# Designs tried in a protein design chat: VHH binders against DNA repair protein RAD51 homolog 3 (RAD51C). Part 20

Target 1, 363 residues: DNA repair protein RAD51 homolog 3 (RAD51C), of Arabidopsis thaliana (Mouse-ear cress) (q8gxf0)
Amino acid sequence: MISFGRRKSPAIEETSLATSVMEAWRLPLSPSIRGKLISAGYTCLSSIASVSSSDLARDANITEEEAFEILKLANQSCCNGSRSLINGAKNAWDMLHEEESLPRITTSCSDLDNILGGGISCRDVTEIGGVPGIGKTQIGIQLSVNVQIPRECGGLGGKAIYIDTEGSFMVERALQIAEACVEDMEEYTGYMHKHFQANQVQMKPEDILENIFYFRVCSYTEQIALVNHLEKFISENKDVKVVIVDSITFHFRQDYDDLAQRTRVLSEMALKFMKLAKKFSLAVVLLNQVTTKFSEGSFQLALALGDSWSHSCTNRVILYWNGDERYAYIDKSPSLPSASASYTVTSRGLRNSSSSSKRVKMM

## First folded at step 6 (VHH)

Design f08 (from b07 with R97K T99R I100V T101Y Y104W L106M M107L H108N G109S M111F V113Y; framework vhh_enristomig)
Fold by ESMFold2-Fast, scan of step 6:
Structure f08 (fold): chain B 363 residues (1-363), chain A 124 residues (1-124)
Amino acid sequence: as target 1 above (363 residues)
Amino acid sequence: EVQLLESGGGEVQPGGSLRLSCAASGFTVSSNYISWYRQAPGKQREWVSTIYSGGSTNYAESVKGRFTISRDNAKNTLYLQMSSLRAEDTAVYYCAKGRVYTAWEMLNSYFDYWGQGTLVTVKP
C-alpha cells in the first residue's frame, strides 16, 4: 500500500503555503497593523481575503476603514501570476493520476479477469507457467489482440510485441481471434451508436495483425540480443502496451549446460523486462513451460530458477488441468489474493467455462 | 535511402554451384530480417531463406541442405550460397529487407524493400 501523502506530493501544498505566507508578510502595511493581523492569526493571504471588513476589524483591533483597505489589497493580490505555479503543479498531479488509472488487458475470460483484478496489469511483469498443451500460447495471442481494444471500448488502444522462441505462434489463429474481437467491438459500438449516437468502430482484423510486432528467436544468443534491443525499439514505437515472450526458457532448456550461468542470464533478462514495464508503462507477459523431473530423491520442477527469478516477476499465474478442465491459479502477487478460475479455449479465443465447471464449483 | 542490389547470377549446369550477393545501403544488415525470394518463369514468387538479426536462419523445404544464407557485417552484404543446383532452381532471385515483421506482414509475406533481382539459369 502507498499512503495518500506519498502519492500526492506534499511539496505542492508546502509551496502553496509558503507563497501565501510570504504574500501576507509582503502586503504594503505599516509594521504595527501587520503585527496585529499576524497576532490575530491572519498569517496567509487567503485567510485575509475570505473575511468581512467588520470581522477583520474586530479580530485585529483595527478600524473598519483600515480593514477595508487591507481586504482591497488582499483581493488585488489573489489574481497575480504566482497562481500559475500552483496550476502547473496540479496539471502534473492530474497527469500522474491518469497514468496510474490505465485499464488492464482483458483475457476475454471474465472469471480469469476477476482473479487478476480486472485483467493483466501494466507496469508489471506477469509470469504464466504451465504444462505443454494447457493454452499458454493461446493466452499470449489473445493478449496481443486485446491490448488493441480502443479506450472507448474499455481497452488500452495499444500495440503488441510477440517474441516467439518455439515457433508456436500461428498467424492464422491470431487472425481468427482478431476477427472475433472486431465482431465483438462492432456489436458494442453499434449499440452505442444506436442508443447514444456514438461513432461506430472502423478497425479491421488486418489492422489488428498490423499492430502485432512479431520477432522469431531461434537461439538463446539471439534472445539475449533482442532483449537488449527492445528499449530502443519501444522508444521508437511508444504505442506498444504489451510484450509477450513465448516461451522465456525454451532455448535455455536445450542449449545451456551451465545451470548457474543460465539462472543469472534469465534473471538479468527478467530485470530488463521489469525496467521496460516501468519505463514505458506497459505489461510484460513471460510464458514459461513447466514440467517435473526426479532430482535428489524427490520430484521437482524441471527448471529451478531460484529466488532471484521469483523476485524479478511481479505476478505468477500457474495453468493446470483439473480433470478435463483448464484452470488458472494466482500463485504469487503483491496485490492479488490466491485464487483459481476456470477458462476454455474456443474458436473465438479464451472464454468462460461451460456449465459443468459451475456444477463442480457448487460441490 | 534504402537500396538493395543483387549480383552473382548466371548460367550453370545441373549439380553446379553459385553464390549470390546482395549489397545493402541505407541500413545495417545485422539489425534487420533479410530474405531471399525467387520467381521461376510462369510461376508465383516463392520464399527461399531468411536470416534474422541475431544470425539464426530458416529455409524453404525445397532448398534445405543445398542452400546456405549468410552475411558479412563489415561489407554490409547478404549472401546465398547455392549448391547441387537443379533445373527447377531456374528463377530470378530477389533479396528483400523486411521491417520488423508484423503479424499482417507475416500472413502476406510483405517486405518494405526489394532488390531488382538476379537471374539464375540451370541448363542441362
Scores: ipSAE 0.303, ipTM 0.582, lowest interface PAE 2.0, mean pLDDT 75

Design h01 (framework vhh_vobarilizumab_d1)
Fold by ESMFold2-Fast, scan of step 6:
Structure h01 (fold): chain B 363 residues (1-363), chain A 124 residues (1-124)
Amino acid sequence: as target 1 above (363 residues)
Amino acid sequence: EVQLVESGGGLVQPGGSLRLSCAASGFTFSSYAMAWYRQAPGKGRELVAGISSGGSTSYADSVKGRFTISRDNAKNTLYLQMNSLRPEDTAVYYCARGIQTAYELMKGTYFDYWGQGTLVTVSS
């Protein structure tokens, strides 16, 4: 037989490609990995699931470890796809609305994105807790950059609000991460232009910095005032898709003596953040410092405000050291199972750590 | 879109007082930090006073104890009360909105201005 199934009419080919792209876009992958996968022609779950990890790694120019995880996710997602089809065929409009209801911001670490269900969820309040130096601010800056990745590159095409209570935001680091993001996007848009005739996007790192609204907050009174004004600010800047607070607790730990009143004010603030997240379909990320507590012959990590505050957030992620390696785990979520992932902080931002190679046991 | 209109400048004797006003329109005034800048003849522009959205204030050393910045969010108006005026306070005074992006942080500029300015002359 002469037909290899690659020859289709333009209309059928275009419709098939759009459906296949939507399938691949459902996998919790970084934009860089997703772009390489799509550029290599692996746009649907069935084509991915039928290929070896070695062939996928070669074709998409990714590591065999990354290819193995993609195959694992594709096989897992296949059952959900089949179940959806059993309930009745979904048209492109229904599929588009499903995608619209699941917007997520990549961390640029695919292992971390995987435990998060694809990235940081919009319409949710996510608390990220950890000891000083573990990378909370690094994740905050990374998300402020990554929310801006255009929709054609798999992002949200949004802007960021960064609320800095400690002076921890380093603009030189934000520029460095923005430069890496621009390089990744230029590579992706070049591939998409070659393979799918997509428009090329010109991005500058300075444009990314210009799309991060920065608020330095020097007291708890200023923090309360800013939070009360965010709804009006966002209504005038509707392209904001993430609000990061670094850290949520600093002024309340340093400048606030009435503990009962502190708890009430922080709970009211959490409620306001939840309302903003739901009203504007944006992600709220609250960075929180954990402390070490010695109890019963061992050290335990405790969040700065304890359990009463943690119940005010949708998701809680704890960052911790395991020797010299950084890990994140899902401590609390209504929709995510408890899971851990390693990550690293590089000159280019968050990435998979070298410890991730242990999952595949391959070089 | 955005408009800042300064008023209240004029000629005063040394030791006198003036109150400057800035009427803001086209944006949510209460959500932004605001500042007063001045530019004296033949000199560069200098930040005189700043006020955050929450009301925290800061002042240049040359005006501390003499000038008071304030805001009325209900009226979308910024004020600068100037007391004990000196000949060296002679300048065009500009109302500025705080541009608060990471780009301005990188450039070392935290405020811009869109007002036309109001002239203050301190002379006998």
Scores: ipSAE 0.420, ipTM 0.628, lowest interface PAE 1.4, mean pLDDT 75

Design h02 (framework vhh_vobarilizumab_d1)
Fold by ESMFold2-Fast, scan of step 6:
Structure h02 (fold): chain B 363 residues (1-363), chain A 125 residues (1-125)
Amino acid sequence: as target 1 above (363 residues)
Amino acid sequence: EVQLVESGGGLVQPGGSLRLSCAASGFTFSDYAMAWYRQAPGKGRELVAGISSGGSTSYADSVKGRFTISRDNAKNTLYLQMNSLRPEDTAVYYCARGIYTAKELMHGSTYFDYWGQGTLVTVSS
């Protein structure tokens, strides 16, 4: 799997019952969160359901909102079709918390996922800014693949829209990342089939490419028209769970002379993307080619887009070089603390930059 | 209801020309990529030419320099101008509405959700 599953301890067969361990692995969670639960010793559904959200969050190193969502899923799995007025009231409360802790798309870099709260958030607009060559397009392609990871492997089982303004999308790279994703999924589902009697996933890399809707946009006029059309397109293709814009500003830098009008138009597009993200419960990722400067404890954008722009995006991630290493920094978020994480771009996609790859208890 | 209606097919001598038309209705024509496909007797369907919503065109190697795809968004109509026709161009020609996927970029195939009924083109003496 992209977060773990490449090796297992022989002790798993000796110390635990396969069926009871299987229950925790069947929850529709990101691989990163699932790995944290297992590392903390929460391998059975009953062990999860019997603990408080605050205890689970502390033990597994996840947010209390994520812990509450996990407990909701675990409790639903223990209730075989019973419905009542009391259960209806609890479902309304659970729905409110579910809106705050929707599934996240893994970046395939667990260190980056950690500072993002588990991955790129659905129902949010995330801006990723950085200099040319830092890996913005790599992250965009990675997310277009990873959104498709099936629910049985901890993903969203969705499709992607990729809006390409610069011609930066390389289909050969998307295929390479898709091939790695398929290999990781086959390894994970093969392990689960052997030890927990789960069905194996049957996806080919070409299936992944077929599930990335590609729009080449050659002018700011086409960009505005496409953004206005997206609600209709997604209403006809409701399995889309990520929209990537690479880059959001390119045509406005090339074709737009009035800076105040440019800022207003970009802010209006960002608000439309926010409405889209909320309406369809999908992630919007806006890639922005900017030069950044670290000043007074924070990064400063070289292109000043004004207060309206900064309020139009939920999260802002800045990518930067620190020597020869790539780093990501949470510059702005209503729910995430400021933090940095290193990442690397490999032949298999985004991964942790160090040789200390994420290790999960396989007990 | 989405409808695509092809016209303009017929019998033409080798070296001749034909213009095919496809009248589109039931959707916002300007929002979609459009394509022409053909199917010769005893063969599978093959992509002949594609045009994006923005007007960018692509062609199969066998027709490059001879065929021209174009669109008129005001008339909701797709065209295929076929010049220097050869006997091997004999086929039923289909109009298709589609959205490009990453797979299309790799293989020249596209995601099509609606097709016309086709128009027969026969190139013979």
Scores: ipSAE 0.228, ipTM 0.558, lowest interface PAE 3.0, mean pLDDT 75

Design h03 (framework vhh_vobarilizumab_d1)
Fold by ESMFold2-Fast, scan of step 6:
Structure h03 (fold): chain B 363 residues (1-363), chain A 126 residues (1-126)
Amino acid sequence: as target 1 above (363 residues)
Amino acid sequence: EVQLVESGGGLVQPGGSLRLSCAASGFTFSSYAMAWYRQAPGKGRELVAGISSGGSTSYADSVKGRFTISRDNAKNTLYLQMNSLRPEDTAVYYCARGIVTAWEMYKSGETYFDYWGQGTLVTVSS
């Protein structure tokens, strides 16, 4: 994902990238295929987005498989707003690759998004585990804001549910991140309106906060009751596209003495979240406060919950410190390879600490 | 400055009925979901019933079929009709402002959002 930059001191890199991704000749294609596209008149991503894969294959004298891959690359390489143009073409590409086109929520850290396959995916339950202070709540708040990025900017245009078990949600922080998001979106939509006559989307930080439904949960009994209520609530609020639970295990650590029963209840809760994710095509993010250890080439969580819990969560991300740097690691996923990415927590939310994604050994 | 005031609790025999009321002030009552919670001696707070701004209801399995939650938006009042009461229903019952947005949290100046009334005691005993 391409960040939109800071309004007070916009990054030259982001402006240059937004301009560059509009040009077809900058796609990572072989010279022969690139030459064929240019000679056929396809010199920018918008011209590619306006044709079907079969028409592109015929016009450029390439295979339909090659044309399909070009459309997919254009979707991945173009700025977020151009994704809606590609999808709006109503071609066979959308039907053939519906699963690969699952909506994803950006973290605002492109290095982290890269290891996630573009961001947090809908129809999935993603567990994010880490020690206190590593940034789990920051990621939760960031996703609650970013789910609302309009489809014109490459987002889901959805609303968020934030379930807070520890009282860790800071509304002033949510406002700060919302303000940064609005500034980034205004720069992007202003650019698209000026250069491509695209519709300009206007959102205020107040609107973003109005679209985050907040639930404070003070006991494990309240948590179970709320989870049972969520299906009905979401049926009445169908524009919800992310459910954040911060944290999933807090009340079960403090007041739950039967470990076997605790594991069963948590696993049943995770299965209910999986059913919600599939039924309503939304993302579920379960934040888990754990101690992380690295031994014999693998990460260990202090609170192991067994196979049923593991099967209930689609993806597992582990957050850890490497010296003074924050890292995320894809520990478990059916579709994502194991990888690490660094991230930072700034006044404007999650951002890259470096452009490199790499696996590191924890000490 | 949300205020919730519960009333209607008391001593009742098993199998009896009680109707709890919650008078709400300091917010636009019709725009919010409302809930009834209870806290029995030695236990944490338990959600017993919820009602959305649109009137859709949900219940804990332990009270389903026996309790009915309702609201009167013109009077800014939430109700809980409790029938076929059991000794296990003995608890302090709390009215709660259920579902809010982060914008409402910001406007209220609250750093946490756990709006509860002071509670009303329900005792089911001989």
Scores: ipSAE 0.476, ipTM 0.653, lowest interface PAE 0.9, mean pLDDT 75

Design h04 (framework vhh_vobarilizumab_d1)
Fold by ESMFold2-Fast, scan of step 6:
Structure h04 (fold): chain B 363 residues (1-363), chain A 123 residues (1-123)
Amino acid sequence: as target 1 above (363 residues)
Amino acid sequence: EVQLVESGGGLVQPGGSLRLSCAASGFTFSDYAMAWYRQAPGKGRELVAGISSGGSTSYADSVKGRFTISRDNAKNTLYLQMNSLRPEDTAVYYCARGIYTAYELMGTYFDYWGQGTLVTVSS
């Protein structure tokens, strides 16, 4: 007789300032280099740690060797969290707010994470659009697992809500990805325990499945009702850090006859998701079916819904086939440049493609 | 204090119908998935039907097409309409509050069970 239980550890121990952000001006850097970092927008430890040395060097107008040394210092500060407490908790609110604006969920594909700025952004609504079979549900399941990676392993230590409108969620696949995630975490924490005396985390694949709240939605009416109740549900389950809707448009394409009313309902739903993301500092991921057409050297998008819907999302990622290979493209973002990255779907989840030369910019 | 109180069980003839009710209190009923389980004499507990917070339903193959789970969020009440009852449906029926997760899709575990209501299908 096994009871279903919630995590009983105090959240404060997982989210302490000892492992949180540190402002760039606190790093032991020359005034010149520090000034260049701040001028480039790198004002906290998490923003510095989330970029590559080449991107940091370009943005701050410093050498790549200088950028590498800065990243080394930033990563060292993450490992020695006690220094954050010594430097004073008087601005703790500012540090926590800064950290909350930058948390990201890894896709387990580093090439895809790179074009996303480190992963899927919290406090944002990200639309992921693509044709059937391209891997939208695979990405949704992957993010539901990866949001749970503990903070000791560089993750958010959160839980997931998965809203399934098509019946496409395969629990056996979620288990398979969870098993791979646990193996990867055990390998990483075993290494850190052996070499750095770090605590080894104890997590089972079943724990990961237990931390994905699953809602099957069979009509647009149920979808609206659920979205209206999410704020209350999350207020009672504040460890949720991602909400995935798979797919956002299914019931509105097939079951909704009044196009003007449909547009109003979708706009209201989009506003609710944005408010949810901002209020609870979580990621909202909307999976959307789109048709891609190739014309005159570029891909054209045929949206399942009108332009007003797409405008309501913070980021828009488009998944497309290039021959037999899967690619993702950053189509819209206030903070990310347009870029493409290849990814593959394996028995262990999303991973990099076997070739390192597969980054292609959509033309 | 979370409470689940089942009612509506009784003795019925084969082919008859019963409607079970579960009155919930001590929590926000509309936020939770709910389920009906049964335990027949000499058998383990079996999930009969589930309903999500949004109203999506699921049924065991043995009852699909005969039983209907529903909820009234205004009354904090869960229902199970049982039609075309068979002697094999004889069991104690339990109301359970579920927090639906992917784990529950694999093997199903629920918190907060009621005391049960006995359904006997016999001539």
Scores: ipSAE 0.186, ipTM 0.517, lowest interface PAE 3.4, mean pLDDT 75

Design h05 (framework vhh_vobarilizumab_d1)
Fold by ESMFold2-Fast, scan of step 6:
Parts: structure tokens; sequence; C-alpha cells
Structure h05 (fold): chain B 363 residues (1-363), chain A 124 residues (1-124)
């Protein structure tokens, strides 16, 4: 019921402008969120408290959940004193730090994890684009295994949904990666048991395969139906912590007579994936084929789904060849700097391109 | 929207026959495994019969030789032909859609959707 327009010319302020500005800067917000609020002109508690969460989210380019939490913090400010704000700010700070430190899914390549801020982020939609053969499916399979690493080994202890549109999923490869994961976990838990008397993890490779829900999607109509079903499925299987779509583009690269309908369907799917990621605190990973197009006398690398789709993903990672070496770079992210990292695909899964002894640190 | 609508339930005498149908919509029926589950009063849900996308069938020991599961992919319909019915077959019968896990590429599918059920009562 409160309009954003009230922020532009407040008639009367209950506190001085300097005090309001100082208090807004003192809110327990991440530097990123604080910067976005200031960029949108929200420097006073009164200006924040007088807008709706949807207006604040739009203006500051943040989620409605983030805006709602900011409004809660601002509304704890009272004209009779700042005690309730300070107590609420301390609790909210702990909650925001906990939120910002949400678990990440390791790729088993520490160099790649480093440019990702520790791994694939939960509550985010991450697009991974690349040419055929670069390792998109390898990363998808690796993440569907690694999401299952138990909490006592530093993982999420979750399950995976793998949506396969091209038939690219190889169960023998998933088993091979699962076998390597179990071996690495046994090495880590054996070390922890010997030196710290921690419990040993007992997990078989076949158990890892059982915890990957596999959906083979043969048409765009099946893909739409499945995406509409995912919210209910995940609400009944809340231990799912990653959804992998391999590839998101396949059925939409085919002839689609109604281009406007295609754009609407893609936008709707993108919205649903973001909603799932936020609602269930899980990672969504969209594997996307990079296509080469000849346009205006030059070749351009373009993702098959275009700009409207690009805006629906939190992070975009592009995989590319540099000679005979595989590289990943952060093309788009609100929180990650642009960076590149090399990776290799081994019999044991993804690893650093040069030999590394860091297994115990990541497991 | 995935929708499964069961029909054909009713009251039948011991030794009688009944044919259940499940009309499926909102997905490519031919690509999925399908199953019939039942839940008797005071008991948990049990798998009665399953059919793969390729037509391979499986049955619970208690119904083997008496029940036949079949599918008509052209009509998006699953069937359960029930013969020689016994009082212990009294239950609500549910149609279910199968989902595959990575392990179950070499094994049985997992079932993710159920219909609302149809009541079968066997009594004299």
Amino acid sequence: as target 1 above (363 residues)
Amino acid sequence: EVQLVESGGGLVQPGGSLRLSCAASGFTFSSYAMAWYRQAPGKGRELVAGISSGGSTSYADSVKGRFTISRDNAKNTLYLQMNSLRPEDTAVYYCARGIQTAREIYGSPYFDYWGQGTLVTVSS
C-alpha cells in the first residue's frame, strides 16, 4: 500500500538528515547490497522504510527477499531510540553472514572453484556455456556427484536432479567419478578418524548413483512439463541441492515456428529456475551450447537463447579451448570478478591442469 | 500439468473381474514407465504392477497370474486387468508415473506422480 514516490520529496523527517544517513550506513548489510542501495539513492532510513519491498528490489536491483529483509532492519528503527535496531541489527548481521556463507559445490578443480568463490553457489542460477566436447557434461556429472559429499567432509550432503535433453549423460562415467569421490572421501575421513577421532563415512558408488534423479527429456513439450513439475518434486524431495539441465538449449535450437512464443517460454522457464534456487536454497546449473554465427561479414560466438535468457542467470561461465588446454572464465556475475582458470578432465573427474596434492583441503 | 485420472473401480464379488484405467496427460506418456499402487485400509502403499516404456512388466507375488498391466500409447492410457479378485485385494488403487535415477538405468524406476485413486471393494 506504500508508494515509492514518497521517497522523492519527504514532507517531514522525524530525525535529522545526517542522523538518518548515518543510521542507514550502519545497517548490517553486505558491502554489495549496501552499494546497490546507495546507488539507488536510499541513504536515509525514512526513505527505505516508506517503500514497498517490490519497489525497493526494482530500484536497487536486488531480490524481493533481500529487499524485505532490508525493510525489516529499517522498520526496527524507532523514534523512541535505537536499542531495538541495534539488537535486531546484530541478529540480522549474523543471519546475513550465514546467508552469504551458504555452502558451495566443489567442482574438484580448485583453480576453477577459486574463480567461482569456492564452488557453484546455492540460491543462484549458473549458466555454463561452451562448444561441444569442451566438458560441459563432465562438469554436470561432477557436480551431481559432489553435491552429495557429506557435511562431515565439508560438502552439502544433498541429492541431484539431472535433466538430460540430448542423451549426453553416461552412467558409466558417473559411476567412475563416484568411485573416485568415495576413494577421496575414505582418504579424508581415514585421516580425520586417525588424528581427530571423527566418524568415518560409509558410502558406496552405487549409493551416489541412486541419489541422482535422472530425467530424460525428448521434446520441448516434455521440457516445459518437467520444469512446471520441479517445484512440487523438490518440495517432496527437499534434500535436492542441485538441478542440472544438460543442455538447456537443445530443444530450443530446433525450428520453433513462433519466435515470440519461444521467448515467452524461455523467460518463464528462467523465472521458474530462479524461483526454485531461491525457495529451496539449491544451485541451478544450466549447461548451454555456444554456437558460431556468421553475421555482417564476421563470425560471432553466441549462446543459443539470446539476451533475455542471459539476464535470467545469476552467473555465466564460458568454457573455451586455449590450444589443447581447457579454460573457464567468468563472463557475467553480480558478485564475482572476471577471471579465468584452467581445468582438465581425468579418469577421476575434473582436476587442476597441473598435478595438485590439495585433495584433503577440498574434501 | 501432469495429470493422472483413474477410473473403473467399484464393488465386485470374490472371484469376479474388474478393469482399471488411467488417463494420462501433460507429458509424453510413451517415454515413461508406469505403475499401479494400492493402499488398503490401515496399511501402507504397495506396488502392485509396473510396466516400462518398452512394455516389460513386473508384478507383486500376491497378484501374479491374476492381474495384467498394459498400456496404449496412442490413447495415453494405462490399464490393470484384475481377475479372480479376493477380499484382500480391497484397496484404493493409484496410477503412478515412473522416474529414473542414475543407478536405476540398470534397475527399477522411481515413481514421482500419483493420481487421486479409485476404490476397489471385493466383498460378498
Scores: ipSAE 0.231, ipTM 0.529, lowest interface PAE 3.0, mean pLDDT 75

Design h06 (framework vhh_vobarilizumab_d1)
Fold by ESMFold2-Fast, scan of step 6:
Structure h06 (fold): chain B 363 residues (1-363), chain A 125 residues (1-125)
Amino acid sequence: as target 1 above (363 residues)
Amino acid sequence: EVQLVESGGGLVQPGGSLRLSCAASGFTFSSYAMAWYRQAPGKGRELVAGISSGGSTSYADSVKGRFTISRDNAKNTLYLQMNSLRPEDTAVYYCARGIFTASEMYHGKPYFDYWGQGTLVTVSS
């Protein structure tokens, strides 16, 4: 009789990229909207899902609301493509995770980090206001060091720009804080080596100082010129992850007669800083002096520029004295609840207030 | 409120396999290093395996080549695949959250701030 021998199957080269007009036809859309979508060249689910609602609306000549609904349907329509199809659209869960996962710079004070949501947020402009002597410059120096903590220690591994308008930056203090940071990292990576066989970090305090780009600004005009130059500088130094301005308002408080023009110029500067923060995914920290103002028979503390400025920054933190202890308060934020935390300034930098600890302080 | 809930423990014969899971909630799972610890009867806790937020893995010498730690950040779940199990692997296995962020360098000790309740693994014939 006849017996059939089995042939080996040839290796099949698969074209992994398949597109089909039929994919767009599967969406539960009105015929008119579907026609516009297909006419604009959006014939497959992946091409639809990878485009923003505003671009889709423009290209298909539909409303942005209609475009959003189309993106929503496209992302829901395929069991096998969920990981690839959601690339161009974000649901509320992904938006929440992005906000929670935003890189943050530790202050070295865990109580302060807690009220900040884990530290100073990248992609945001944070204003820190307070009276002279409260520790604004200390926080600025601390952040310029801490942004450099390597990824192996859970940091950003970035560099700092420090813009000094008052002459308050002390290189010896920055060195002292850098030395403490190196010691803290050595202890932490020693633990990681012992328990996870991870590589230990070898960083020197002088390397930390070298990674701070320091700009001394002596006038209002120099400040504007530098701010206008920052985008080019950062595009050439993409490892910058924090810009500190100490203080944002000094030259405007001393040399400025036209309050309306002052407010406009500072708001324009804040807008430029917000654009830098978002474009380069870095943190902008604006240090500002709080002043006492007379208000209807009583004195109150207010930021030097008042209410019009307060609307120009993402987050506002106010530093204040409660007796002999320093406190920080979240005054304004779209994402952080109002809260207060104590902090202290030590020889090693910012730390939690140790009033409840058994440690003897020698400062 | 941070919660870690382990599952997947049970009775297996020597040479068998088990997969442990840890469901995490109340924190941004993807931002934290995670670990598996075990405690055998009459012994102290032993680190079995660790995984960083970036996915780097580390293993105790006693389990290298046999156990695989992994994570699914989309599901907020930590896994331990245990192959070629031995009677000496008999222990309660604990999921732990590690303080491997820069902020947590300054929270103080201990280095693991949360543990689950544990899941029992028994390897016997």
Scores: ipSAE 0.189, ipTM 0.492, lowest interface PAE 3.2, mean pLDDT 76

Design h07 (framework vhh_vobarilizumab_d1)
Fold by ESMFold2-Fast, scan of step 6:
Structure h07 (fold): chain B 363 residues (1-363), chain A 125 residues (1-125)
Amino acid sequence: as target 1 above (363 residues)
Amino acid sequence: EVQLVESGGGLVQPGGSLRLSCAASGFRFSSYAMAWYRQAPGKGRELVAGISSGGSTSYADSVKGRFTISRDNAKNTLYLQMNSLRPEDTAVYYCARGMYTAWELHSGEIYFDYWGQGTLVTVSS
């Protein structure tokens, strides 16, 4: 490429610049992210520091969270690094940006990722509610695969816990999605190796399946026992970066007669999940069934467990049908605006819908 | 009520064999992963062998090739066949029930919610 050739032409001699100019080449970034920055023309620290995270993300074709982390590193390199280490101090601005730059898990649907702020948040509990058949389990399996995308490919390099209460998990589907993920990673890292001298990543679909800790739960008492044990399990398996519960409510709908006690127990579980998410800097995803209600001349989406339990989660995403096309809606979030995005379920997993048109708000 | 009862422990000479049994009651045995743990004098507990509901097995490096874990779902019984026993195998052996009913296990480490009383194995000349 002309842009690549032009950026490659300038020779920077380290002996002439080492004390006066920090370059993108010297930032502690993955080869894949470094290659994207160089391709976009960001070879100098001052060039990186002068743009917004949104502009950097657009120009380099990276997530806003990745752009924010890069800007944070660039700004730290421009400031008094040795002084900060000596004092051990953090300023409030760095603390705020650490929270805003938390890593996110891609859904493999960029339209859905965009309304989520780049993907599923770590250190948050996200509830995904949907009508039967809408693809909740498909999203759960996809996230269990995508959390494993290596750091070299811009991912989290983590492992997954999948808690299955309904028996909906299909290992053959997980393998199919893992195969697609490996293929996509090989194509991307092959390109980066040829053009930017980046290392190729080698993963097998079988390795991805081995990195999903699967728990089949057949009663509400087993579910409570497992949730109580998760803190110890994760403390011994610190590379876990997502916990999927599919579904959070199944045994409580069938095996639990006292609705008030059910709400209390589920709220206690949600609190435990929130503590795990914050303590271990991982994402918790709770899959739940949704009903549609007509009230005061409009349709409202309601979760099967009612309003008090709904307040126990950080983010709520509602999945719904618009004709024969699937949509996701941000119903509740402290940080995300209300928005809708279409998605499709393919043999390769979640992808953008080829039928995507005007985004629609569900009433 | 969940109950696990171990048997088959005893004194054996180095190079000998023992078979441990664990009789399970109070739950659907066939649905649960099961394990054998041991605790030697002055040491913490150590995972020896595990078996999933589907029959997949895992072993500690120290016992691999010498010990065999198996289950009989019709009899609600877990077994540990111990061959080529060494003095360092001397320990109290515990039967344990997994906290989940996994049909597929991708985990290297599992914590267990119910334990038997233990059976003593002494390997000495």
Scores: ipSAE 0.000, ipTM 0.115, lowest interface PAE 18.5, mean pLDDT 72

